# VHH binders against Kynurenine formamidase (BNA7), part 15

Target 1, 268 residues: Kynurenine formamidase (BNA7), of Scheffersomyces stipitis (a3ggu3)
Amino acid sequence: MSEKIVFYGKEQLQRIRIFNYSESNDKTLIVLHGGGWRDPRNSYNDFEDMANYILEEKKATNINIIGIDYRLSPFIKHPVHLIDVLTAFRYILENYKTGQLSIVGHSVGATLLLEILNYVEIIQTGLEQLETSEPSIEELQTLFDFISKNLTFKTMYFLDGIYDVRALLEEYPSYDFFVKSAFVSTVAIEEASQLSWKQHNEAFKIAVDKYEILHSLEDELLSLNQPKLFAKYLQDRKIECSFRTGNWGEHEQVYRSQAVSEHVLQNM
Short names: E, the ipSAE of ESMFold2; O, the ipSAE of OpenDDE; V2, 0.75 times the mean of E and O plus 0.25 times the DockQ between their complexes.

## First folded at step 8 (VHH)

Design p3 (framework vhh_lunsekimig_d3; at its last look DockQ between E and O 0.48; V2 from the best seeds 0.00; counts 0 for: pae E 11.3 > 2, SAP .714 > .668)
Fold by ESMFold2, look of step 8:
Order: sequence, then structure tokens, then C-alpha cells
Structure p3 (fold): chain B 268 residues (1-268), chain A 119 residues (1-119)
Amino acid sequence: as target 1 above (268 residues)
Amino acid sequence: EVQLVESGGGVVQPGGSLRLSCAASGFTFSDYALYWYRQAAGIERELIALIYSGGETYYVDSVKGRFTISRDNSENTMYLQMNSLRAEDTGLYYCAVETKVYSGWVDYWGQGTLVTVSS
């Protein structure tokens, strides 16, 4: 498979990896890494084993695979990670025929998937906390207009995710060290914690056909509390989802599990 | 017991250079990311640079191009080369090691080394 790297912005981490691509393929899988918003050892390459399984071991046809990198904390703060991800999607949709789009997000990548569902409010409130003039209102509106018209998903796969940062810190106070590097203040954390503190009942901004919540029973960093909170949130909104568990390895192994990769391939 | 000891601080004129060192003991140095923080008077301590065990580095915008973080795993020592120093770089500089992301290990800090940039 390919190691092609393409940049959607000026910074080194504003890049995507094209694991493979053909205009004739009518499905695209996007992979979105975690790493606590800050760990540069986590990248789109976390999903190399998944891509290899799908493309080389199973020799699946008709599927593109593209991985997204985004800038990391502490040098940027929420919501800039999300702005990068949306900018990557604009680049992908402007430059590639993707067909039907599905996405896997691991850990903080799953956090970002949830944020995509309500991206306008998440970005607006996050930027207010930053007190920044970048991006300009004009640039942001152009991005939002593009995303609202063009981005939909067949399936979102939420893999061993973090869905509510306030609830995370209540369960695991010691995780403050990476959360604090990603958010400018306690207020910013509270404003971003939608599942337990600030409930949103508005319709999601992005159409998604299927929600798949996956969580490894062997994950040593996250209990089932996070995915249960998210499943409850979806159920309260009358959105059907599947919630699956399995013995898929520890937190940084789950995206390398062949069982997870097979599930994604079969349900894409 | 984890120990971090900074050295190399001093008084320097604007435009000058200093090299800070952080000697580490009590943990497997090569396994961890290492950080430089600084604290100006009356301001919260803030991260300015980090280096991962594999050597990848990050800097805040205010020091990019002027500061270089590095590590010598064989000597259990991290460095901060500071060039083109400015008055706003004045402060206490701390090295730190932080636990594995998502784990509940404790954070460790050095005692700090003072950098004063003055005419």
C-alpha cells in the first residue's frame, strides 16, 4: 500500500496519508488517530495494520483508505484540532472522488468524531475561550458552508473513545496532565463536555447512517463508562447504535486488532 | 525516586545565548517524553518545548527558531539551547517528566534554573 503524503495546510502535521486511492472505488474509509491531543507518536500510521489487513491480507477492492493527521497540543488548543480535521475533509472532498464515506476514530479521534456532529457550536464556543482572531470569521464561515453541503458518513466507528472530558476527569483525575495541555482553562473543558454537563438536543449538523461504538474489554486506560455515556446520549436522542465489546487488546493495541479491522471491513 | 536537576541558568544580555541542562535519575530516561517549562514572575508555569523518546520535538511559537531541545539518552540528560534571547524570556526554567498519556503516574519537576535577560 501507498505511503503518499499530501498537505492540506502550511504546518507539518496538517497532512493526510493516502494508503490507496482509485477514482473507480466507490467507498472511502477515513482513519483518525488519538494520542491525548498531544502525543506525536500517534499519527495516521496507527492504522497501518488496519489498512494492511483490508487492502493486502483480505485484498478488498473498491475501498480507498485515507488517514488524517492534525496539529497537536500543547502548541495548539481546542478547538484547533477539530478545525484541522474539517480542513482535511474539505481538501479530501475537493481533490478526490470518495464515494460513500465512513470513518474510524480512536480515543481522542473518537472525541473528534463526536465533535464533528456538532462542529459549529463546538468550534464557536471553543474559539471564544481562546480569544483569537485566527481563523477569521470569513474563513470559518467558508469552511462551515463547505462542510454542511458536502460531508456525510455512511458509518462512524467510535473505537475506545473519550466522549465527555469532564466525566473523564471525574473518573480519572490523573489524566489532567494531558487534558490541561489541550484546553486553555477549566471553563473550556466544561463547555466542551456535552454528554454529562451541557446536553444538546438539536439535530446533528452531519448526516450519519450508522453509529458503531467499539470498546476493547482489555483497554487499561478507559473503563466502559465513556462508551456507555455516549450510547445513552444517542439513545436519548432516539438514534440507534451498535455497541460492541471484545478482547481486542490494550488501548494502544485495539486499532491493530484483526478482529476490529474485520468488523470495519464487513460493515463499511 | 525520580530526580530532575536543572543547570546552566544565568544573566545574559538581549541577543545572547544560554544552554540549559536537565540531569535525570530514578526512572528509565529513554522511555519518557521530557519537557521544558518556564515561569515568569506572577504568571503560571507554561510549557515551552518538549522532546519525545524518539527525538521528535515541539515548540511554542514564541521560541520557535530560537530554542532547540535535545536529549542524550546515554547520559540521561536533556538540553535546551536558547539563542537570540529576549527580555521576555526571563524566568525560572523547569524540566519535567510526565507519565504515560492516560495513566495516573505522578508528574516530576526539577527545582528550576533562573534565566535573566537584561541590558
Scores: ipSAE 0.000, ipTM 0.307, lowest interface PAE 11.3, mean pLDDT 87
Fold by OpenDDE, look of step 8:
Structure p3 (fold): chain B 268 residues (1-268), chain A 119 residues (1-119)
Amino acid sequence: as target 1 above (268 residues)
Amino acid sequence: EVQLVESGGGVVQPGGSLRLSCAASGFTFSDYALYWYRQAAGIERELIALIYSGGETYYVDSVKGRFTISRDNSENTMYLQMNSLRAEDTGLYYCAVETKVYSGWVDYWGQGTLVTVSS
């Protein structure tokens, strides 16, 4: 396939960018951007440096790299972002040979990754709060069935992520400005805060072999509280995870960090 | 200094059309998403349209299919083509830009341009 930009839905931001693809490749890296659910300056393009490092500098051309865009707030609200991401996954799996799949999520991208782990309940409760009939129950069920049968990850990379929105707002009250644009209510926020909401969950809905938590010590927007919460959450459930820190730049530089790219590549 | 100046408002009959303009200065126009808001009498200001730096557009349902937001980066100007106007569209229309995200959204607004739809 030679297309660089492909739409997985009808909306303008329901698209993927194919940085590299070959049917003969046995590994695929998906990259998911952040931007507080609403910043249009964040997109799959955030990962150009990562892709270039992997493909051009390291000559790892045997790795497919696909970036996902999703619709942004304020015109859409949670869980529509998550639904878009799952829709993108379905599209990718139906149309491309991915082989072993790994994924990097930055900031809210990491939030979405976390939500994916319990996507059924999160989406259902979110839609209830959103009070929308779209997508239809049938469409949603079809998506759920497909995801449950076909989506697995070798490694999820959580890069300077938001893992508990409530805790985030407690620590950074001023962040309410982008959170409120993404969520219709405080209840919606609470139900999306998986670390607090799903403390007694037995298992995730998506099979993941390895969890990698990465946080830049130079991140000026997110302290170590978020990754520590997530690490503890996994630890308490006896889920093996790596928690790594480094000086990888500020919040909007971390995904451009060569060190981060190298780390991702080495684990693929 | 960021400046936004709206123009093009006026009085129009139901079913009529208007084209609003927003002249922008004081920031790199092409790098930012731009917004149209409106405020009817006694009603809170509402977002009605958005155009991203890449040209992607979004509309609230009440104006979808009738209004078109566009931008000319070479002129640092944003537009709102309003067709099939209704009485409910009456209000003061504002253009806006947000220049920061995580440090807090800093919104800049124009003075607004008045749109009156009346028979």
Scores: ipSAE 0.110, ipTM 0.601, lowest interface PAE 3.1, mean pLDDT 92
ESMFold2 (binder alone), look of step 8: mean pLDDT 82; pTM 0.809

Design q1 (from n3 with S101D M103L; framework vhh_surovatamig_d1; at its last look DockQ between E and O 0.04; V2 from the best seeds 0.00; counts 0 for: pae O 13.2 > 2, placed apart)
Fold by ESMFold2, look of step 8:
Structure q1 (fold): chain B 268 residues (1-268), chain A 121 residues (1-121)
Amino acid sequence: as target 1 above (268 residues)
Amino acid sequence: EVQLVESGGGLVQPGGSLRLSCAASGFTFSDYYMSWVRQAPGKGLEWVAVISSDGSRTDYVDSVKGRFTISRDNAKKSLYLQMNSLRAEDTAVYYCARYGDWLTKSWFDSRGQGTLVTVSS
């Protein structure tokens, strides 16, 4: 596997890793790490074991694998992590022939996947809380126009995710230490908490063929409450999803599980 | 070629203080967020602290908050770590790194030798 690093912005963490790539491959897997919006120990390299399983152990040759890094809190705040992820997608789609696209998001990576589904509202309300002039309205609209025309997914894999921050803090008040580094205020948290929001009648902004919710029964940080909330949210919108559990290790081990990697490979 | 040279380590009693320095070359230092990471004997890498490119914002691993202070001097291309109220658990080799690089395998090719801090009676 390759250690190739490409930058989609001028900041150190505005980068992607190309684990492998060929323009003849007709599928691409994107991997999106977590780490509580702030932990620099988490990066696209969290998925090295998954990439190795797919590319070296299973010898799959028709699949690209690309990992996304994004800027971290407290130096940036919500929704800037999501803006970085969308900017990375624009870069990838402008510079690589991806074919059919699937994505795995772990923990906060899964949070970001859910945010992608409603990215316009999440970014607009988040930026209002920051009171910032960057990005400009024109830059943002250009990004939104590109994403709306070009980004679709075969499968989204939501792995041991956080889906509603307000509900998370109600269940685990002690997690406030990392949440408050990522959000400027309680209002910002509430505006970003989609599952406990007023129900939306709008369709998701991004087309996705399959939703796969995966949660390790051995996860020591997150109960099943978060994925159950998300599954119910999808069911209430009449969206079919798969919800699977297994003995896939603790929170920072689940993305290293061969069983998880096999599920991802089989369904992309 | 990126070069980072750590210094200032040594033997210190519990409760004592040390100041670590890192000299940087081979890149535009003032464009980069910088960090300190450490490796205790027989353990993996632990990030310790991070500082923004202009020095205005910092963060720390919980175990050192209130005791350690990261700082930088962009004119001298230097990064610092003031370590106060040292404990035996702070014993480690300390490395400086560009923020985010310690998360990659290529960091090991560009890292310095580190500087050993030993906290013992």
Scores: ipSAE 0.035, ipTM 0.443, lowest interface PAE 6.2, mean pLDDT 88
Fold by OpenDDE, look of step 8:
Structure q1 (fold): chain B 268 residues (1-268), chain A 121 residues (1-121)
Amino acid sequence: as target 1 above (268 residues)
Amino acid sequence: EVQLVESGGGLVQPGGSLRLSCAASGFTFSDYYMSWVRQAPGKGLEWVAVISSDGSRTDYVDSVKGRFTISRDNAKKSLYLQMNSLRAEDTAVYYCARYGDWLTKSWFDSRGQGTLVTVSS
């Protein structure tokens, strides 16, 4: 496929941007943007600088790079964002040769990555909260079956992510304005993250070889509390993870940081 | 109460120009990043342009670069969008939008009722 922008669904924001692709490439990097579930300024274009660094400056043309857009709040609510992302994954896997797959999620993108790890329960409980029958149970099951059989990651990069929304709101009460637009209730918030689960400890549903947590010390929006919570969660469960910090710019600059791009490239 | 009131929309031929205005009230206008967003018929919300609190920084969606100019007058608590070389694909309801946090300048939390721009021959 030679198209730069391709739709994986019928909606305007159900699309991917192909920064680079060749069937001969054995590595693929997926990039997932943030934006508090609602900011239309954020898109796969956030990672243009990263893609340029990798492809143009470092001449690493042997790496496929694909960005994913998803529908945004307030028109849709959780878990519709996650469903879109999974739908995009299916589309990519069905239509492209990905080889070894890695993924970068920034901010809410990182949240969505975390949700993917238990996507079945998260989506099911989320849809119950929405009281919607869309998508159909059959369609959803088909998607789940495909993802379960075909989706694996070499490395997940969590870049300045939100990993516990409740903890976030406790630390930053003013953030309720974008959280409220994305979630229908406090129960929905709790059920959207395995970090808030107290009564069960299920294994992740997606195979991931390596977890990389990155956080900029210059991030003005998110303190180190979030990545520390996630790192501890993984460590307590004996899941291997790397937690790295640096001066990589403010929250909306970190994904443009050359240092961050270099780190991602070096680990691919 | 935060109020944003858009004006200036209308019918224009391709290649024409329009200037949109937004009157803001109910908050300290000069503390906030402001933006224009638009929604075409049957499509989702799209970001168009953003301007910093003091007007020193601007950014645009690619499709409007070179054609649209965002500006503000903090004394008048007004936001503007000069739209030149209009195209059919620019047809949409245009909204003035405020960022929800004046400290972080992230995510808009409010918008006006919008003003309709129709580009048609």
Scores: ipSAE 0.000, ipTM 0.244, lowest interface PAE 13.2, mean pLDDT 89
ESMFold2 (binder alone), look of step 8: mean pLDDT 83; pTM 0.843

## First folded at step 9 (VHH; framework vhh_surovatamig_d1)

Design r1 (from n3 with K105P; at its last look DockQ between E and O 0.76; V2 from the best seeds 0.00; counts 0 for: pae E 3.6 > 2)
Fold by OpenDDE, look of step 9:
Structure r1 (fold): chain B 268 residues (1-268), chain A 121 residues (1-121)
Amino acid sequence: as target 1 above (268 residues)
Amino acid sequence: EVQLVESGGGLVQPGGSLRLSCAASGFTFSDYYMSWVRQAPGKGLEWVAVISSDGSRTDYVDSVKGRFTISRDNAKKSLYLQMNSLRAEDTAVYYCARYGSWMTPSWFDSRGQGTLVTVSS
């Protein structure tokens, strides 16, 4: 596997791993790791097994595979993670021929995918809570314009994701610790979760052909409550989605599951 | 076995300074984020400072920003906390803590026995 690490920003964690790339490829899979916004042990490397399965075992070399790292809490707070991801998207789209894009987000990676669907509002409100002027409004606008014009997905895979942080904390009060590491306030949490929005119901800003919700029944950290909430959310918005479950390992094993990799590959 | 041994605590007057040290062993020190946490009398455990594996990034609880500095020497497997302009409210047992999983409570999966810092006139 030809591997290359490329930086899309100035910070150490603002980098992508190119597992496979050819200009002739017409498909690209982006992988987005989790880790509760804060775990440095989670990275694009989480998807090494998936990449190996696709590229080495299945010999699907016609698929580009790119992993994204983003800055982690507590050094940064929401929505900086999301900004990094969008910045990475722009970098990828500007520098590579991606063809049709699919993306897998695991855990918080899935959270970020959901946030991307309303990235303008989420980032604006989040930055307001941070009381920071960085990035500049101009820089953000440029990014937003680019994303709006250029970013589309064939399929989004939400793998054992967190979709409602408030509901998560109600179900798992002990999870407050890592959530607080990522968010500056309870208000920030609320504003960052579309499912918890009381007054805001904006349409998704990113075109996505298919939504795939995947949840391992062996996930010891996240119950079916999260994906069910998300599925219902999509249903209420008349958005078609697939909701699949299986025994794909524990929370930190599911992204290594061959079954999950096969599922992703089959849909590409 | 993971071992973390704190040192450098003691009695200091308000406005004074202390430097805490932590000696780590039993694991690849350079692979882990490290942190200082503290527990004041009658209070819960509080996160104080965190440093990335290579030391390039640091963060602090708001109450100590500008006063405390976390640093590390990976060659020596050591973690440090320079505490300046100490206040009475900084009185606590300070623990050297290894960052664990994102699911690990209290910012660490391992911590030392702690060193007592008392700030009093």
Scores: ipSAE 0.290, ipTM 0.653, lowest interface PAE 1.2, mean pLDDT 92
Fold by ESMFold2, look of step 9:
Structure r1 (fold): chain B 268 residues (1-268), chain A 121 residues (1-121)
Amino acid sequence: as target 1 above (268 residues)
Amino acid sequence: EVQLVESGGGLVQPGGSLRLSCAASGFTFSDYYMSWVRQAPGKGLEWVAVISSDGSRTDYVDSVKGRFTISRDNAKKSLYLQMNSLRAEDTAVYYCARYGSWMTPSWFDSRGQGTLVTVSS
């Protein structure tokens, strides 16, 4: 596998890793790490085992794999992580022939996947909480125009995810220390909590063919409450999804599980 | 074994300056965010400042913004805190700390023995 690193922005963490690429491949898997929005020990390399399983053990030849890093809290705050992820997608789509895109997001990476579905409102309300003019309105509109025209997914895989931050803190009050690192206020948290936010009523901005919710029964940090809330949210919107569980290791082990990698490979 | 050794503390009058240093060993320094935390007499630990792995980003507790500057030199495996316009309220033992994982409530997974800063007339 390749250790090719390409930068989509000026900062160190505004980078992607190309695990494998050929323009003749008809499918691309994007991997999006977690780590509570703050942990530099989590990166696109969390998915090295998944990439190795797909590319080296199973010898899949028609699949590109690209990992996205994004800037971390406390130095940046929501919604800047999401802006970085969308900027990475613009870079990828401008520079690579991807074919059908699928994406796996782990933990807060799954949070970011859900935010992608409604990115305009999430970013606009989040930037209002930051009292910042960066990025400029023009830069943001240019990014939104590109994303709306070009970004679709065959399959989104939501792996041991956080889907509603307000509900997370209700279940686990002690998690406020990393949440407060990523959000500037309680209002910012509530406006980003799509499953419970009363004002969120827009249709999804991004077309997705399949929603796959995966959750390890051995996850010591997150109960099944989060994925059940998300599954209910999709059901209430009349969106079909698959919800699977298994013994796939603890929270920081699940993306290293061969069983999870096999599910991802089978459903791309 | 992770080792962090602070130095540069001392007695200083209000309005004065001090520069703290921290020598790191036993881990790949450039892979980690680093922090300064402090403990005033009779109080708990308080986070003071944090710096990213490459030094490009910093953040501070509000009470020290504009007065303190965190910096690092990855080639020398060293962390620094420049403290200006010191106040009596800054009196504390200052600890060099390695940034913890996202599930670590204490802000760090390792710290040094500390260096005492006393601000008094």
Scores: ipSAE 0.230, ipTM 0.649, lowest interface PAE 3.6, mean pLDDT 90
ESMFold2 (binder alone), look of step 9: mean pLDDT 83; pTM 0.834

Design r2 (from n3 with D31E S52N; at its last look DockQ between E and O 0.75; V2 from the best seeds 0.00; counts 0 for: pae E 2.8 > 2)
Fold by ESMFold2, look of step 9:
Structure r2 (fold): chain B 268 residues (1-268), chain A 121 residues (1-121)
Amino acid sequence: as target 1 above (268 residues)
Amino acid sequence: EVQLVESGGGLVQPGGSLRLSCAASGFTFSEYYMSWVRQAPGKGLEWVAVINSDGSRTDYVDSVKGRFTISRDNAKKSLYLQMNSLRAEDTAVYYCARYGSWMTKSWFDSRGQGTLVTVSS
């Protein structure tokens, strides 16, 4: 597999890895890592085993695989991680012929997938909590215009995800360590907690054909409460989703599971 | 085995300066974020500063912003803390620390034995 690294911004973590690419391929899988918004040990390389399974073990053809890195806390705060991810998507879509796009997000990566669905309000309310001017109003509008016109997904895979930070802290108060690293205030957390606090009643801003919720029964860090809350949120909005569980290893092992990789391959 | 050895502590007057050093071994230093943490007498551990792997980004606890500077030299596998305008409340044992995984739920996963900084008239 390729170790090609391309930068979508000026900072070291504003980069993507091209695991495999040909412009003749008509499917692209994006992989989006977690790590509590802060852990540099988590990167697009978390998905090396998934990429190897798809490309080398199953010898699947016609598939691109691209991984996204984004800047980490505490150096930046919500919603800047999301702004980076959207900027990476603009770069990918401007520079690569992707065909049909699917994405897997693990842990905080799944959080970011949910945030993409309502990115305008999430970014606007998050930036109100920050004292930064880094994206100008003009730069932000240009990004939003591009994303609204160009980004759609066949399948979003939400793997062992965090979907509501307020609810997470109610269940696991000790997780405030990494949450405080990523959010500037309790208000920022509450405004970002779409499932338990402020529900966005408008239609999602991004078209997605299929929602797949996956959660390992062996995950030692997250109970089934988070994915159940997300599944209920989708059901209340009359959005069909798949909710699967299995013995796929602990939190940082689930994306290395061949069963998970096989499921992703079969459904993209 | 991860080894972190601090040096440069001592007694200093309020308003003075000290430079702490940390020698690292037993891991690929340039791949890790690094931090300084401190423990005042009878108190818990407090995060002081963090620096990313190439040194391009830093962050500090509010009480030391503008007075302390974290830096690193990856070729020498060394971490530094320049401490200026020292105050009595900066008195603590200072630990060089390897930035912790989010799963450890702390600012570090390894630290040294520490170096004492005493700020006293």
Scores: ipSAE 0.427, ipTM 0.758, lowest interface PAE 2.8, mean pLDDT 91
Fold by OpenDDE, look of step 9:
Structure r2 (fold): chain B 268 residues (1-268), chain A 121 residues (1-121)
Amino acid sequence: as target 1 above (268 residues)
Amino acid sequence: EVQLVESGGGLVQPGGSLRLSCAASGFTFSEYYMSWVRQAPGKGLEWVAVINSDGSRTDYVDSVKGRFTISRDNAKKSLYLQMNSLRAEDTAVYYCARYGSWMTKSWFDSRGQGTLVTVSS
């Protein structure tokens, strides 16, 4: 495996890990980690087992695999995580031949994937809450323009994700500690979750061919409530999605599951 | 076993300075965010400052911004809190706390016994 770490930004966590890359490859898998917006132990390294399975065990070397790190709370707040992810996307698309692009998001990574689908509104409203001038409006617009023109996904994999933060807190009130570290206010929380939007019915801004929701039945941290909510959300919008469950390990094991890796590989 | 031992507390006059130290053991110190928390008499636990694993990023509760500085030495497995321009309202037991993962269902998963800081004229 040609492993390389490359920075897409100035900060330490604004980096990508290239697990495998060739210009001749026509497929790319991006992996996005979770960690409750704040856990530094979660990184692109979470997907090392997945990458190994795909590249070494299955010898699928024709697939590029790139992991993305993003800045973490509490040092930054929503939507800066999302901005980092988009910035990483831009960097990847500008510097690598990706071909058909698929992406796996685990936990908060899945949250970020969902947010990406309405990234303009989510980022704008989020920044209003932060009362920050960084990045500049001009910089953001440039990023938005690039993303809207260049970013498409064949498949998005939502792996044991959080899709409704408000509903999450209702179900698990004790999770407020990591949510509060990531969001500046309750309003910010509401605005960050499409599923919690009362007035907004915006179409997705990113073209995605397939939505795959995956949830481990052995997840001790997240019940089926989250993926069910998301599935219904998509259904109500007449968006086709696959919703799959299995015994793929605990929350922090699911991304290491061979079964999950096999599933992702089979769909690429 | 995770151990956190605070030191450096004491009595200081308003406007004075103190430096708190925390000695960590029983875990890979450099892999964890660390924090200082405090509990004033009759009040709940308050987050004061947090520092990332390599010390490149810090954050503070608003009331201490510009006055307190959190730092760490990973080689020494030590956490520090420089407290300047101390105020009466800073009086509290200060705890060194390891920043927990969201799986622990707590923003910290371990803390020391604390060191008392009293700011009084």
Scores: ipSAE 0.300, ipTM 0.691, lowest interface PAE 1.9, mean pLDDT 92
ESMFold2 (binder alone), look of step 9: mean pLDDT 84; pTM 0.851

